VH-VL binders against Protein STK_02290. Designs and how they scored, part 5

Target 1, 225 residues: Protein STK_02290, of Sulfurisphaera tokodaii (q976g0)
Amino acid sequence: QEQLVAVNELNENLGKVLIKIARDSIANKLGILKINLEDYLSSLNDPILNKKGLAFVTLETYYGNSTSLRGCIGYVEAVAPLKEIVSKAAIAAAFSDPRFPPLSKGEFDNIIIEVTVLTKPQEIDVENRWELPKKIKVGEDGLIVEYGILYSGLLLPQVPMEYCWDEETFLAETCIKAGLEPDCWLNNKVKIKKFQGIIFREEKPKSEKILIIKPSEVKCKKEEI

## First folded at step 15 (VH-VL)

Design i02 (from j07 with heavy chain D104N)
Fold by ESMFold2, last read:
Structure i02 (fold): chain C 225 residues (1-225), chain A 126 residues (1-126), chain B 106 residues (1-106)
Amino acid sequence: as target 1 above (225 residues)
Amino acid sequence: QVQLVQSGAEVKKPGESLKVSCKASGYTFTSYYMHWVRQAPGQGLEWMGIINPNSGGTSYAQKFQGRVTMTRDTSTSTVYMELSSLRSEDTAVYYCARAEKYYNYYTGYPHFFDYWGQGTLVTVSS
Amino acid sequence: SYVLTQPSSVSVAPGQTATISCGGHNIGSKSVHWYQQRPGQSPVLVIYYDNKRPSGIPERFSGSNSGNTATLTISGTQAMDEADYYCQVWDSSTYVFGGGTKLTVL
């Protein structure tokens, strides 16, 4: 599949399927669910799940009144069907995040799974690079900065909302995420892409009810400095 | 499962070029990076460069800039490494090595090599 | 120009614990990966992200990384562990390998 998934093709039911793919992939790796993962994914014939896409899987440990980060891995290049990306990202988030030990069986019932699906990235092409901030909508757009094949950085659309950033700060911080100087977005050889995202999140560990979160709904939080 | 099968050993003369192939199977070819690493007889490992099989984009180690070219053919799931202007010091086993493309939101790319080809010995002799 | 330093060789008796060091400036802030290369064979990933084991790597292989030193530890060393071991990092724009350590099991 060569076409990218669009967010408007995703609804609550597909969001539940994506979360189930993530949870079942982790459960299979833990030995809790004994399936052939290739056959499982092959049985998912929905054309939308078979389009190329970008997604992150975020795991959080649930403490009742709060959560804490447990892993966050995705793909910043649309290289495979959405169903495969979500499965691989879920396994990596659970077992291959360098900040955390591999997820244990004992933790499995106490995590919340979140799948963030990203839209087709759109390169922002301007003659005058100083116009880039005007082409970005904080609260709707995420950013990707690319320079060659080794430098890529991504900030999700909710991030500038959380930090109360303006568009120029958003660009600078995305450059830093890519491992580049903050003003790299003025360099004509650096690609700047924008995208949107939709968040599907379990309300509680393993809950049937999910939340659909739009980045524009995220409230600004204060700096802790 | 994952296999990286390289072309056979070669004997070259100084000034010639070598071209090694690496055919991937058992996974989605464009979903992973491919690297080339060489090892001179009795010596350690030396990174040569990386190709993104999806885009065809490359980055080369400074030592090999201007002499190395990496390409791929997505229809055959094959990457190629060509090294020109060979010298006796280029005698080595050449490995292709696969790397994950997943991105950790906080720590970036993984930057490790999870599967290696069997190696291709290239001997450069006068 | 980032340099990783490894001892050229380490010898241990069977059943003993082998430690192989990988020195580098502020290596504790980097992710360190380790490869085993048995004689005549391709390298095999044995540790990634400092201390994680790929599937199929025995629990007697472990790793740590802090300050200026990363360490590969092999407990209960067996004759089959006799090999060359390489540490590796990503350093801004390039991949760097250590010089390799030959582990001998006597």
Scores: ipSAE 0.769, ipTM 0.874, lowest interface PAE 0.8, mean pLDDT 91
Fold by ESMFold2, fold request of step 18:
Structure i02 (fold): chain C 225 residues (1-225), chain A 126 residues (1-126), chain B 106 residues (1-106)
Amino acid sequence: as target 1 above (225 residues)
Amino acid sequence: QVQLVQSGAEVKKPGESLKVSCKASGYTFTSYYMHWVRQAPGQGLEWMGIINPNSGGTSYAQKFQGRVTMTRDTSTSTVYMELSSLRSEDTAVYYCARAEKYYNYYTGYPHFFDYWGQGTLVTVSS
Amino acid sequence: SYVLTQPSSVSVAPGQTATISCGGHNIGSKSVHWYQQRPGQSPVLVIYYDNKRPSGIPERFSGSNSGNTATLTISGTQAMDEADYYCQVWDSSTYVFGGGTKLTVL
């Protein structure tokens, strides 16, 4: 009954719906869209939206030819239906990101919303921890490093592509992200998990047209013209 | 409405154990962390530990390692905290407190307590 | 073990502005959260992430955090604001509360 969303179920139409959930949730919180959010979400009967899921919502301020980060929050444990996860993550990204003030009404029409849907993270089991780099595919996998319940770090699959990292560097940087030493992945008490993701992004603020981005398509920034 | 309803007050003797329950309602039990925090009479707040109700995973403050056990029952949306080998300084009000489980890509988990139970007074005296 | 220091008490007249400090080494690099505890009641979150208000908290509650001091400010203080106030941080491995400040409204 509690089946997880799979990457192959995610199409352009679903991406548009997820972005709309995020945007409407923020608009409702701002008082721009006067709805009962619980009723709104309950009216969404698409079976895929009702599966448990994991997602990040990223907000960026739009400057025409460039954007800048405005918030990025998600759920990395499948604890609720995808529609609810995206709604809560959108609200948190807009109002509860400690790096930014709460989103204002004046900003609402000038942000781009991006929803990244993740597969369930799978722990990588190896006999010899030195084999971990061989079990990871840059351009496909994101990584989670966990040490107990209190130490956790996550890097999305596009990140090593953006920085032209190899697999060992990806592991080390994820350890650092968790607040651990770069070689923590050799420690048998540290869990290493991998996941995949797909990105749905507004082309422009509030645009009907969206972009679908696979991490494997991300170009290395060192080779940018 | 979010509610965290705790078990009633108890009187204990030194060397005994206490066990406090906290029943959650009005939200998805497994989508939030649960913490335990205590407050000795006339004193401040002291964190004891955290449980992930979804996985059952726990982490305890160093001071309570070896004496505290936190468990949960997802079928009843209830968390439990047990403290063994009680001393007089364990006299306190014990609170369950809920924390958000969302993850900020850059700053990690939020580390604040948005809803608290009503508290359970445990008095340790001979 | 990271330490948060608060004054033991602050007194204000109704309508005046109350300021409650929370001191800690380099606390400006941490996120500070504030709780109100009225007599005989459990704590209630009033500020999170230094300066954000949860739903239902009046606009007269505000916060700031820089350097070695975080501050909770209550403008237009009312009798119902009389309570103990605690600051709290996450310090890399544990949760730390300040000792609490008793706000008296006379």
Scores: ipSAE 0.784, ipTM 0.884, lowest interface PAE 0.7, mean pLDDT 91
Fold by ESMFold2, look of step 15:
Structure i02 (fold): chain C 225 residues (1-225), chain A 126 residues (1-126), chain B 106 residues (1-106)
Amino acid sequence: as target 1 above (225 residues)
Amino acid sequence: QVQLVQSGAEVKKPGESLKVSCKASGYTFTSYYMHWVRQAPGQGLEWMGIINPNSGGTSYAQKFQGRVTMTRDTSTSTVYMELSSLRSEDTAVYYCARAEKYYNYYTGYPHFFDYWGQGTLVTVSS
Amino acid sequence: SYVLTQPSSVSVAPGQTATISCGGHNIGSKSVHWYQQRPGQSPVLVIYYDNKRPSGIPERFSGSNSGNTATLTISGTQAMDEADYYCQVWDSSTYVFGGGTKLTVL
């Protein structure tokens, strides 16, 4: 309650529980699992699940040796208990992602669920904005660019690893995500925040085994050629 | 069960201020944005501004900048909208409207209003 | 600033298909949301993200958006569909509503 979940409190067992919350919430919305979702969440008494938290739920369609994006929605402000955030994000990722139709019952057994838990974003404060790249650690930090309440863009910590970006490129791409010019990070009215995250991912659809992925472990796709 | 219950109708004189309340229930108050939208008699909908109930942060439509103030009280799950220096043109039904706060990794925040209050008629006449 | 244009009124016979347009420059690059307002009532979201229906909205309601025109379509129109309909976008700076379309079922 009113406390924020810390990344060091997260382990494999909690990751399995978070993935289960996401999968059960989607199953309930599909009519596959007939439960009262509010009662289900209320029965989860683990103190860590009841702390306020930040998370993304990512859904991918499974093709055996490859996957493709199916939805990715989260909460980037610690507004509710982690269990509630994961449930709501899972449902939104399945049914309210504008890039995809609502998830069908037929798809449910062939998706991989991934939950990424975030630390509270902290504003990076510098006297000279040109020093911002020096305050960012690719492989550890995610970025948020904010201009007022209505402009916001976020890139998760694994993204610059996947694309082999340096810190300045990471800043520029996050500006673009916010709908701003690539150099917006030099503007003193724009807030730049950083955060960390850890990824819990089903190995295969509905698998009991999960993967725990730290962003620093993500391989650069360019270097894999 | 989501409910947005607004304060009752008001009659005001030009130059006065109005203050409308919107009490939320049936959901986690700080997990959603709250907007204010007004509708003059026989007219369409006009967006006035947004408040983040968690932080108290606001953004106002340019037309109302300097006249409108939005606040909230998290202990009562209530948002408030105050409009100052009223004119007869401010006669309208004032709605609070809720918006989802989830963030789509690729497309950003949702910008639609999923639940609306019952509306508060404010009449400005001399 | 950004403008959304709707016809003032549309009339259809019961059982026929109603089509309500929402015109805007390059509106196809934006997400369009639609609200129904019955007389004396608050607006109700009927379509979001161009073509998605909230829970409880009949399958008769559908939407599309391309080029300079977004469209709300109501198939098998019923007397209860008689209402004002508003399209809405967020452009890069503000929230914009169309002027509204009065749907009459006669």
Scores: ipSAE 0.791, ipTM 0.880, lowest interface PAE 0.7, mean pLDDT 91
Fold by ESMFold2, last read:
Structure i02 (fold): chain C 225 residues (1-225), chain A 126 residues (1-126), chain B 106 residues (1-106)
Amino acid sequence: as target 1 above (225 residues)
Amino acid sequence: QVQLVQSGAEVKKPGESLKVSCKASGYTFTSYYMHWVRQAPGQGLEWMGIINPNSGGTSYAQKFQGRVTMTRDTSTSTVYMELSSLRSEDTAVYYCARAEKYYNYYTGYPHFFDYWGQGTLVTVSS
Amino acid sequence: SYVLTQPSSVSVAPGQTATISCGGHNIGSKSVHWYQQRPGQSPVLVIYYDNKRPSGIPERFSGSNSGNTATLTISGTQAMDEADYYCQVWDSSTYVFGGGTKLTVL
């Protein structure tokens, strides 16, 4: 019954609110911001934030001239309001990423928060699977490869832009991400889904100014002038 | 606050079927996976299968394929596990167990069980 | 099928450090999770992702994972820690539990 959030409903102000939700949720878990998180989220009445949504929260450590990955967790099934998804993903990215120890209070002022909002993934259905590359648009689409409930791999829309991949390479790399053979997308039992996304990113740790990044604007590192 | 409350103990005869329920409360039912794990008396834990309460999609351990069916009712926040063609070896405590649905971009799904139901003893005897 | 091997029992005196091993081929490349099960009770998650503690689990519980062995360590072992302990992984196709280790606190 409840409609999903669409990425075209999101503007700069909502992007700032989503980043604030992520940062406040992490601050609350660190004991820096002493609030009842459930009450905090309930007070957010914007209809768009209350639609079901999908998002990733990416944390990066800020070194002034560069950044490094600190966590990246999201939800790829629309199971809860966008505000709750962002809060849960932020906390998980900070404390439950197996590649990193839990975020410390000392790190909190030196991270950049990025929220990527996704559209609901749509299965691509073709009679001839060799036509799948034609149904995918590099610079717009992210991909999910699924085989049953237990095999899954996802690549965000900016990834093939960063690596200068064509559509067939994008499919193959997403198969590899799922732990499958590169040609798995030719297998009729494998589901291929596509989605779109928009990126909201702090310019600097805790900055009021944010960057809005569309995947189509990402330049290939090998072709950047 | 999170609770998984299972149906009561059952006594069954070989060849019959069992159906165990697991009612969830204190969280958004469809935002987590639900698993079933059993434990024969004095033995270890054995995974039986997974259901996605949002979609109803399932995957079963090979050992139970063809005998097990997992379903859910989102209106009551309840999952069900049915096991058919019971044998004495199916005597066990049956647990429902919850798992996170968040996806780590680099490492995938978490694949651990953060909350367990109280267990349901099913005894299969002549 | 992937196999996890645990010792059947470990005994320690109160206050000693208990070490429970979980063996598996290249288990260091997997995430290992640990559960405590008291007699007649359901399992409780005590360690996830090799070395992370859920909220409410005492700091005396810790974990490590490298090579072919994951380890659950309980420092300052107390009588209340007496239980069965299971390691668990996701193996590309299924969920695998170790056989369980009974921890006895003498």
Scores: ipSAE 0.805, ipTM 0.889, lowest interface PAE 0.6, mean pLDDT 91

Design i02 (from j07 with heavy chain D104N)
Fold by OpenDDE, fold request of step 18:
Structure i02 (fold): chain C 225 residues (1-225), chain A 126 residues (1-126), chain B 106 residues (1-106)
Amino acid sequence: as target 1 above (225 residues)
Amino acid sequence: QVQLVQSGAEVKKPGESLKVSCKASGYTFTSYYMHWVRQAPGQGLEWMGIINPNSGGTSYAQKFQGRVTMTRDTSTSTVYMELSSLRSEDTAVYYCARAEKYYNYYTGYPHFFDYWGQGTLVTVSS
Amino acid sequence: SYVLTQPSSVSVAPGQTATISCGGHNIGSKSVHWYQQRPGQSPVLVIYYDNKRPSGIPERFSGSNSGNTATLTISGTQAMDEADYYCQVWDSSTYVFGGGTKLTVL
């Protein structure tokens, strides 16, 4: 079994590098930077960056006193080194999120970049599916629900915290996200996986200061209609 | 540059099986999904199925369930599609097509094909 | 099953704007992708997620999607744009293609 990046292998310095990779990748795509992205990534020799990993890149528009989502894309399968994953995810988040138009050059200086690195998802096996909630911890675990290759739903660890969900609700919502019924987690044919994550976030756009956020630190907010 | 190179044209008889190969290059083979889409002469495009080259996991269109098998060889970056119990209606150009694996947090996986092979004509005739 | 409906053919004079429609029930709630297929060639992605262009696709190509109709628009149509165009969506557990539209540049 191939070794993936573990959360405990990451630190603030690597977090900064990951953020920089994301930002530079977007900048390059915009033409703000003119680099060979492949060469740039290849030049990064940190062993951790070169391990296969999973990550999400979240972009937010910064308004000074508030932010708004501008894109969020990641990889939930460790198909490439972490540095490449973050680069690809960042570009996709900026230009290929179907909810938003492609990022413009004018927007670039006002975006906050957040990189969430995920641990290897682990399948949760129980004899009684009703025991699944007991194997999940809100504020720590993210969930993946899979039913075959075509039905897949993922919720990050901070999401149930944001919406004040319990474990059962968390499972149900993940089922919904997979395009399945809320009680799909009771079906033995449905695969339930859990993972953990670490969040690196710019304090402000292009900030040298990077915040490390634990999912458990995320506050509950009202659900959006 | 991304390239998907498929095997050559084939002529088959009804009841036989076809096996088309698709060799990928110019990118990390396991980092993308591979699909098979066929096109009968003068007709439109028809999705056949998907394979995850990394895991070998597959899913097939209902129409082809029990008759199609998709496999991969990671050592050669090649995907295979086998279709059994061939019929005249299976005469078509068969395409392999690549799809991205990134996951949009709210909308899920992308469901489009960004690169296509050159196609493989398979003719089924008595 | 979900069905996408395209006109069988569309004609346009060089330099004019071509529009190809793709009809589907509440298609505006889906992401529509478009492929160009020139005679004897493989399909090429020209629009994804309704209105996004892949690298290398000319700006002449644009897309929109609302209600029950998605539209591929080709401005300043050129002879090289003569091809079959297919719309495509994801529906539950399968990929659905339109019947294709033959674009003729007169």
Scores: ipSAE 0.910, ipTM 0.948, lowest interface PAE 0.4, mean pLDDT 96
Fold by OpenDDE, look of step 15:
Structure i02 (fold): chain C 225 residues (1-225), chain A 126 residues (1-126), chain B 106 residues (1-106)
Amino acid sequence: as target 1 above (225 residues)
Amino acid sequence: QVQLVQSGAEVKKPGESLKVSCKASGYTFTSYYMHWVRQAPGQGLEWMGIINPNSGGTSYAQKFQGRVTMTRDTSTSTVYMELSSLRSEDTAVYYCARAEKYYNYYTGYPHFFDYWGQGTLVTVSS
Amino acid sequence: SYVLTQPSSVSVAPGQTATISCGGHNIGSKSVHWYQQRPGQSPVLVIYYDNKRPSGIPERFSGSNSGNTATLTISGTQAMDEADYYCQVWDSSTYVFGGGTKLTVL
């Protein structure tokens, strides 16, 4: 398989660029910017940005002392350069998240953009499926559950931290995300993959200051999905 | 501009096989799913199956399981759909249709078709 | 199997509002997509995720979905809107289409 972007290849500067790609892509779609998006992306010659990658773009509405989810979309298959993945994910997060109406121009200046870049997912192989939890580290690993092409679920590394899940619950919830039974991870026909991630986040809307967040630093909210 | 160009109309006999091609252009071929949907004359739309052009992975509607095979050629950005053991009821216009590949974190994959080929009429008659 | 039910036909005068229903059990909990198919042409996505319009689709097209009914609404209907319209959903393991509705512009 092709070499994907590794987390250790990314730094704060690239994080800023990724967030900029996301923001500019959304701005262009809104008509705030008038650019040729393809030309814009093509002009980015950083070798890392041109490697195939996985990423999620999360949009949050900023209220000063709090935020709320406004969209979250990504790619779970590395089918394009990271710069394109982030661009497409950002546009989709803003305008094609079924939970929310399309982002308006009036909202744009008040959103925080978060980009989570994922490592290459690796299938977890165990002789006994009951050993799977031992191969997973909450606060570090994200999970992908696959059963054929139609059943696929992904949970980011920060999610089990947010909801105070253990490894087994994490597996079960990922099964549910895939549209499968919670114990699907015990089925050896189901593929379980793990990955890691790095999170780049605007401190404030359009902020030049970018935060790098580790999933392990995410605090439990004691909420349920 | 996104384009899906399909192969031309075919006339088949019962028991034969059909193979329709769908050439994609104007976008990154492997970044989208491809589906096949057919429409019998004067009837509605019927989903046949899905292929991941990147991995070659497929899933077929139960009705066509065992008779349908979907493949892709990444070098030519072309998807193929083969249907064997043709019957008169297989007379239809066959469409390839593109689907987005992004993953909504909470709802999963989008399950709609944003672009369609022009269709390929296949007539099965003795 | 999950079933989507559409009226076979709907008629509307030019400039009037056309409504096409798509019935399904608890369809409001699903995402509904709509396709337009003019005579002799391929389907075209006109609404996705209940109420979102793809680029290039006129604003007169809108959608709603609640309870057991999804609705495609075409305001200010024009002659060019005469077509078959199909609703579509995802049901756990398969893609389901409605039977289609023929919209006639009188």
Scores: ipSAE 0.893, ipTM 0.936, lowest interface PAE 0.4, mean pLDDT 95
Fold by ESMFold2, fold request of step 18:
Structure i02 (fold): chain C 225 residues (1-225), chain A 126 residues (1-126), chain B 106 residues (1-106)
Amino acid sequence: as target 1 above (225 residues)
Amino acid sequence: QVQLVQSGAEVKKPGESLKVSCKASGYTFTSYYMHWVRQAPGQGLEWMGIINPNSGGTSYAQKFQGRVTMTRDTSTSTVYMELSSLRSEDTAVYYCARAEKYYNYYTGYPHFFDYWGQGTLVTVSS
Amino acid sequence: SYVLTQPSSVSVAPGQTATISCGGHNIGSKSVHWYQQRPGQSPVLVIYYDNKRPSGIPERFSGSNSGNTATLTISGTQAMDEADYYCQVWDSSTYVFGGGTKLTVL
């Protein structure tokens, strides 16, 4: 019945709609936009928006020539339609990130909204766990580590590019994100999943124009001799 | 509006089992974790375990491992908690409590309970 | 097991400020959440992530967390604030509650 979002369904028009959902959800919570949010979401009938999916909403404060993190929240399990998780994640990123105060009305016009949509996670199935690094492609794959329902962690595909990590380091760091030991990926009770993703980002606060960023295009920021 | 409606009070004898239901409404049932927390008369809160309504996966506090079973029915948006081999010390109000599933990229899961059921008093006496 | 320690009771006059402590080793590195439980009622979340208020919780509720102590503060205390208050954290693999503090407004 309901299917997960697939890689070939990620396009610019989807990105614009998802960013609008995020921005309107935050505006509604602030009292800037007076809508019934449930009715608003119900009116969105695009089949892709009604598929279950994973997404992160990232908020950044805009300073013209630079930005700084203002919140980053998403879902690591595909539990609801993409439109719903983007709305909920946007509100949580704005008001429930423990590192920041709740977003104020005064900030609303000076943030950039970024939605990172993740494709269907695929469990990496190997007979020998030592083969896992060979099944991962840095620059294309993100990783999810799961151990039961209490331990889950996710690293986005751009992260190993930013840090110049190899595949084994990527696995170890994702274990750490899940609250587990770095070598947890060798444990047969730990699930390792991979996915792809794409970033949709406002060019400027509230702009109609968006940027599409592919993780493979991210440059390594730390190269050390 | 979010509602968590639990089954009614029960009186049990030692050695019997209890089963409490918690019916959720007003939100997407599979988008949140459900927990069970109990409170003995005149005492504080004690976490018993968690169920993921989407997957059915569970984790129990060590104190209750082997005696507690949590299940769910997604078609009725209902979670169940069963506690076996009851003792007088199991007399308590049993609460279901909802928790957010969103993931903060930098700090992890939120781990707080934003909505609670009305509670179910279970009395265990000879 | 990780332990959260709260005073058993706190008394304040109406209009005064109530302060409820929650002690734990290095609790400042954890996120602390607070619940209000009125007599005969279920708990209600009043503070999450140390100092954030859910919708509908009055501004007079605030929280802080540093070092080995988290604190719930209620300014301008009213008769309706008379309740038990519990702090709570996630610790590794389990959820831990403080023992609870009875706030009396007299």
Scores: ipSAE 0.762, ipTM 0.873, lowest interface PAE 0.7, mean pLDDT 91
Fold by OpenDDE, fold request of step 18:
Parts: structure tokens; sequence; C-alpha cells
Structure i02 (fold): chain C 225 residues (1-225), chain A 126 residues (1-126), chain B 106 residues (1-106)
């Protein structure tokens, strides 16, 4: 694969643009915005936006003092420029997440958009598979478990932080995500990849202010109980 | 618009091999998976395998392991499916079918086919 | 192997509602997709993820999935809806299709 977008290439301004791409893409699909999406994306000439990249778009319903998940879809293969990835992921998150009905126009103004940009996944090579946990850092690394083309599981860097997982649990959960046994990471035939990410999030629905969140800053949900 | 155009009908004898092509257009070829599904005359649909046009990675249904080979040519946006050691039971319409590559965080990859080729009839007879 | 069971045929009068079932063990825990295949044509995705419609698919097509049965519903059935309909799921890294249902519009 060619060189992908790196986290250090991104800044607050690009984060704002990515969120805008996501929001506009959803708005356009809803018919709230009437634009030629292809022309819109083509008009974005920032070199970083035009590099192939990986990203997840997360939608949350905003209740003022709390939020709830409304959709989460991304790309784990850099098949298109970052701007297109975010656009497609956003549309899919809004309308093609099997857990939720398609987003309605009435919901649009009350959703928070979060864009997580991922670094190029790197396979972790170890002679002894038991050493894998030592090569992973919770709060920094996301994981991909692959066993052929049909078994693939991904967990974002913030997830083990949210659930207070250690590295081994993180591996096990990623195996489960791939549809494999929790100890699949001990199998030499299973590929384990790690990546990093940066999170751009609207402070409030449609807000101009965005938050930049590091996965390490995410608090354990158990601590909030 | 998305188009999947397959090669023409073929007549084969038992023991021979078939090779069907599927040319994609109207979208970024490497941004989607491609599958092959066949349908025997008057019968239902049967999944054969998947190829990632970007990496060339493949996975085949167990029934066809050892007999089927899927390849791609990115320069021509074409996927190929070759089936060897043909039998009369391999008489079918063979379809290429596209699938999305987005990943739902909790459910994984979509496992449906959003666009299909026109099909290629392959008749195997002695 | 996972098996999907469909009725062989369903008949409806024009304007009536057609219902096609797809049975499978705990199919409600899976995502069911539906394809329409008119005579001599290729399959067309009409429902994905149980109840979502692809662009261009009429609103009269809907789907549901619970327990051991997924259902494709066609309201206000039209002559053009006469086709074979297949349900499909993913199971243990394989794609499983139902046997298909022939919908006849009388």
Amino acid sequence: as target 1 above (225 residues)
Amino acid sequence: QVQLVQSGAEVKKPGESLKVSCKASGYTFTSYYMHWVRQAPGQGLEWMGIINPNSGGTSYAQKFQGRVTMTRDTSTSTVYMELSSLRSEDTAVYYCARAEKYYNYYTGYPHFFDYWGQGTLVTVSS
Amino acid sequence: SYVLTQPSSVSVAPGQTATISCGGHNIGSKSVHWYQQRPGQSPVLVIYYDNKRPSGIPERFSGSNSGNTATLTISGTQAMDEADYYCQVWDSSTYVFGGGTKLTVL
C-alpha cells in the first residue's frame, strides 16, 4: 500500500473540515443539503485530505447532559482519499448501521459527529505469541485481528480505555470481534495489527468548536459508575 | 452508474476449465469486494468465493476449494473466476457481485451484494 | 450447515400485500438480506440488514426479522414484482441463501 495519512499530519483545522465533510454528506443524503457530493469532495484540494486514509465516523444523539450511540462505521482499508472515506463512512453510519434505523431529518440537528482517523495498521511480528501483549499499549494502540479475508475484527484505541481492559483482554476481545476464539492471538496463522488514532468531535451538535481527544484521555466507564 | 459486465456464455466438456470475467465500471474498482455466485438451471443461488480487488486476497467456499481461482486485473478493473475439473453439475449461470468494504464497528463487514453482473451461462456437457 | 427455508411459491392479487417468509434457527440474531430476481435477469438487492432499502427500491418493499423468521413484505404488489425472491445471511464465514420463493401476481 502507498503512504497513508499520518496522525501527525492532522490538526484542528483539518479536523473541522473532516467533521464538516461528514455532516454535509449526511445532510445531503437527507436532502437537507442539495449539493453534488462528488463535486464538493473534488473541490477539497488539501493534500492531506487527498491522501488515502482510514477513518471511523461515530454518530451520537445529544441529550444535553448525555449522549447515546446512533451509528459507527468506518474503513479499515485505505481504499480512497481520506475525504471520501469520511464521507462514505458518515453516510453509512447514518443510514446503514444495522443496529439503528436510518437517520431521520428530525434527528440531524441533534447528533454529534465524531471522526476517528487511523494510522496505517502495522502487523505485530513476534517469535513468541505470548509476547504480543508487551507490544501493545492500551490507550494508544487500536487492534486488528485477521484470519484470512473473512475473519476480521477491529477495536479502536479508546475502547480498551472505556472498558478498562489490559492488553491481553484487549487482544482477546479483538479476537472475539473477528469471530474467533478469545485466544486466537496465540495462533501464528492469525495476523495481529496495531494502529493509532486521533479523535475529532463536535462539542455540541453542529458546533464550530471541535474537541481533539486522545485515546489515552478516555475514561473507564466503570469509574463513572 | 455501477456496471458489472461479464463475459459471454460458454460450452465446456467434463474435465475442462471455465474462466469467466467481470469488468467493473462506474465506481472505484479497488474500493469494493467482489464475489462470485452461481445458479444452476431452475435452482437457487450458491456462493462460490470472494476476492479483494485491492490486495488480490481470496477466500473460497469449501465446496470449491482446490477447483476455483479468483484473480483481478486492476488496470482493467476486471475480476476473473476460473473453475477447473468441470462436471455436469457445474452447469450454471455464474454471477459476479459487488460488496461494500465499510466496517460496522460492532457487526463487522457487510455481507450482502449490492450490485450483480448480468451473469454468464456455462454449460458442461459430454 | 445453516439452512434458510422459504416457501416455494406465494401468490397475490395486484394491489394486495405479499409476504414471503425466511426461516432459520435464531435468524433474528442475524442480518437478513433479500434479493429479487425477475425471470431471465440478475438478482437485485431489495432489502439489506433486515429492513433497510437500497436506493431506488420502492417503499412498498419492507422487511422484518425476529425469532426464527425473517419476512419480506411487498405492499400494493404490482405485476412487475413477479419474481423469485431469495433471503440471504452470513454464517460462519459462508454466505447462505434460501431456496427462493416464486411470487406470482395474479
Scores: ipSAE 0.911, ipTM 0.948, lowest interface PAE 0.4, mean pLDDT 96

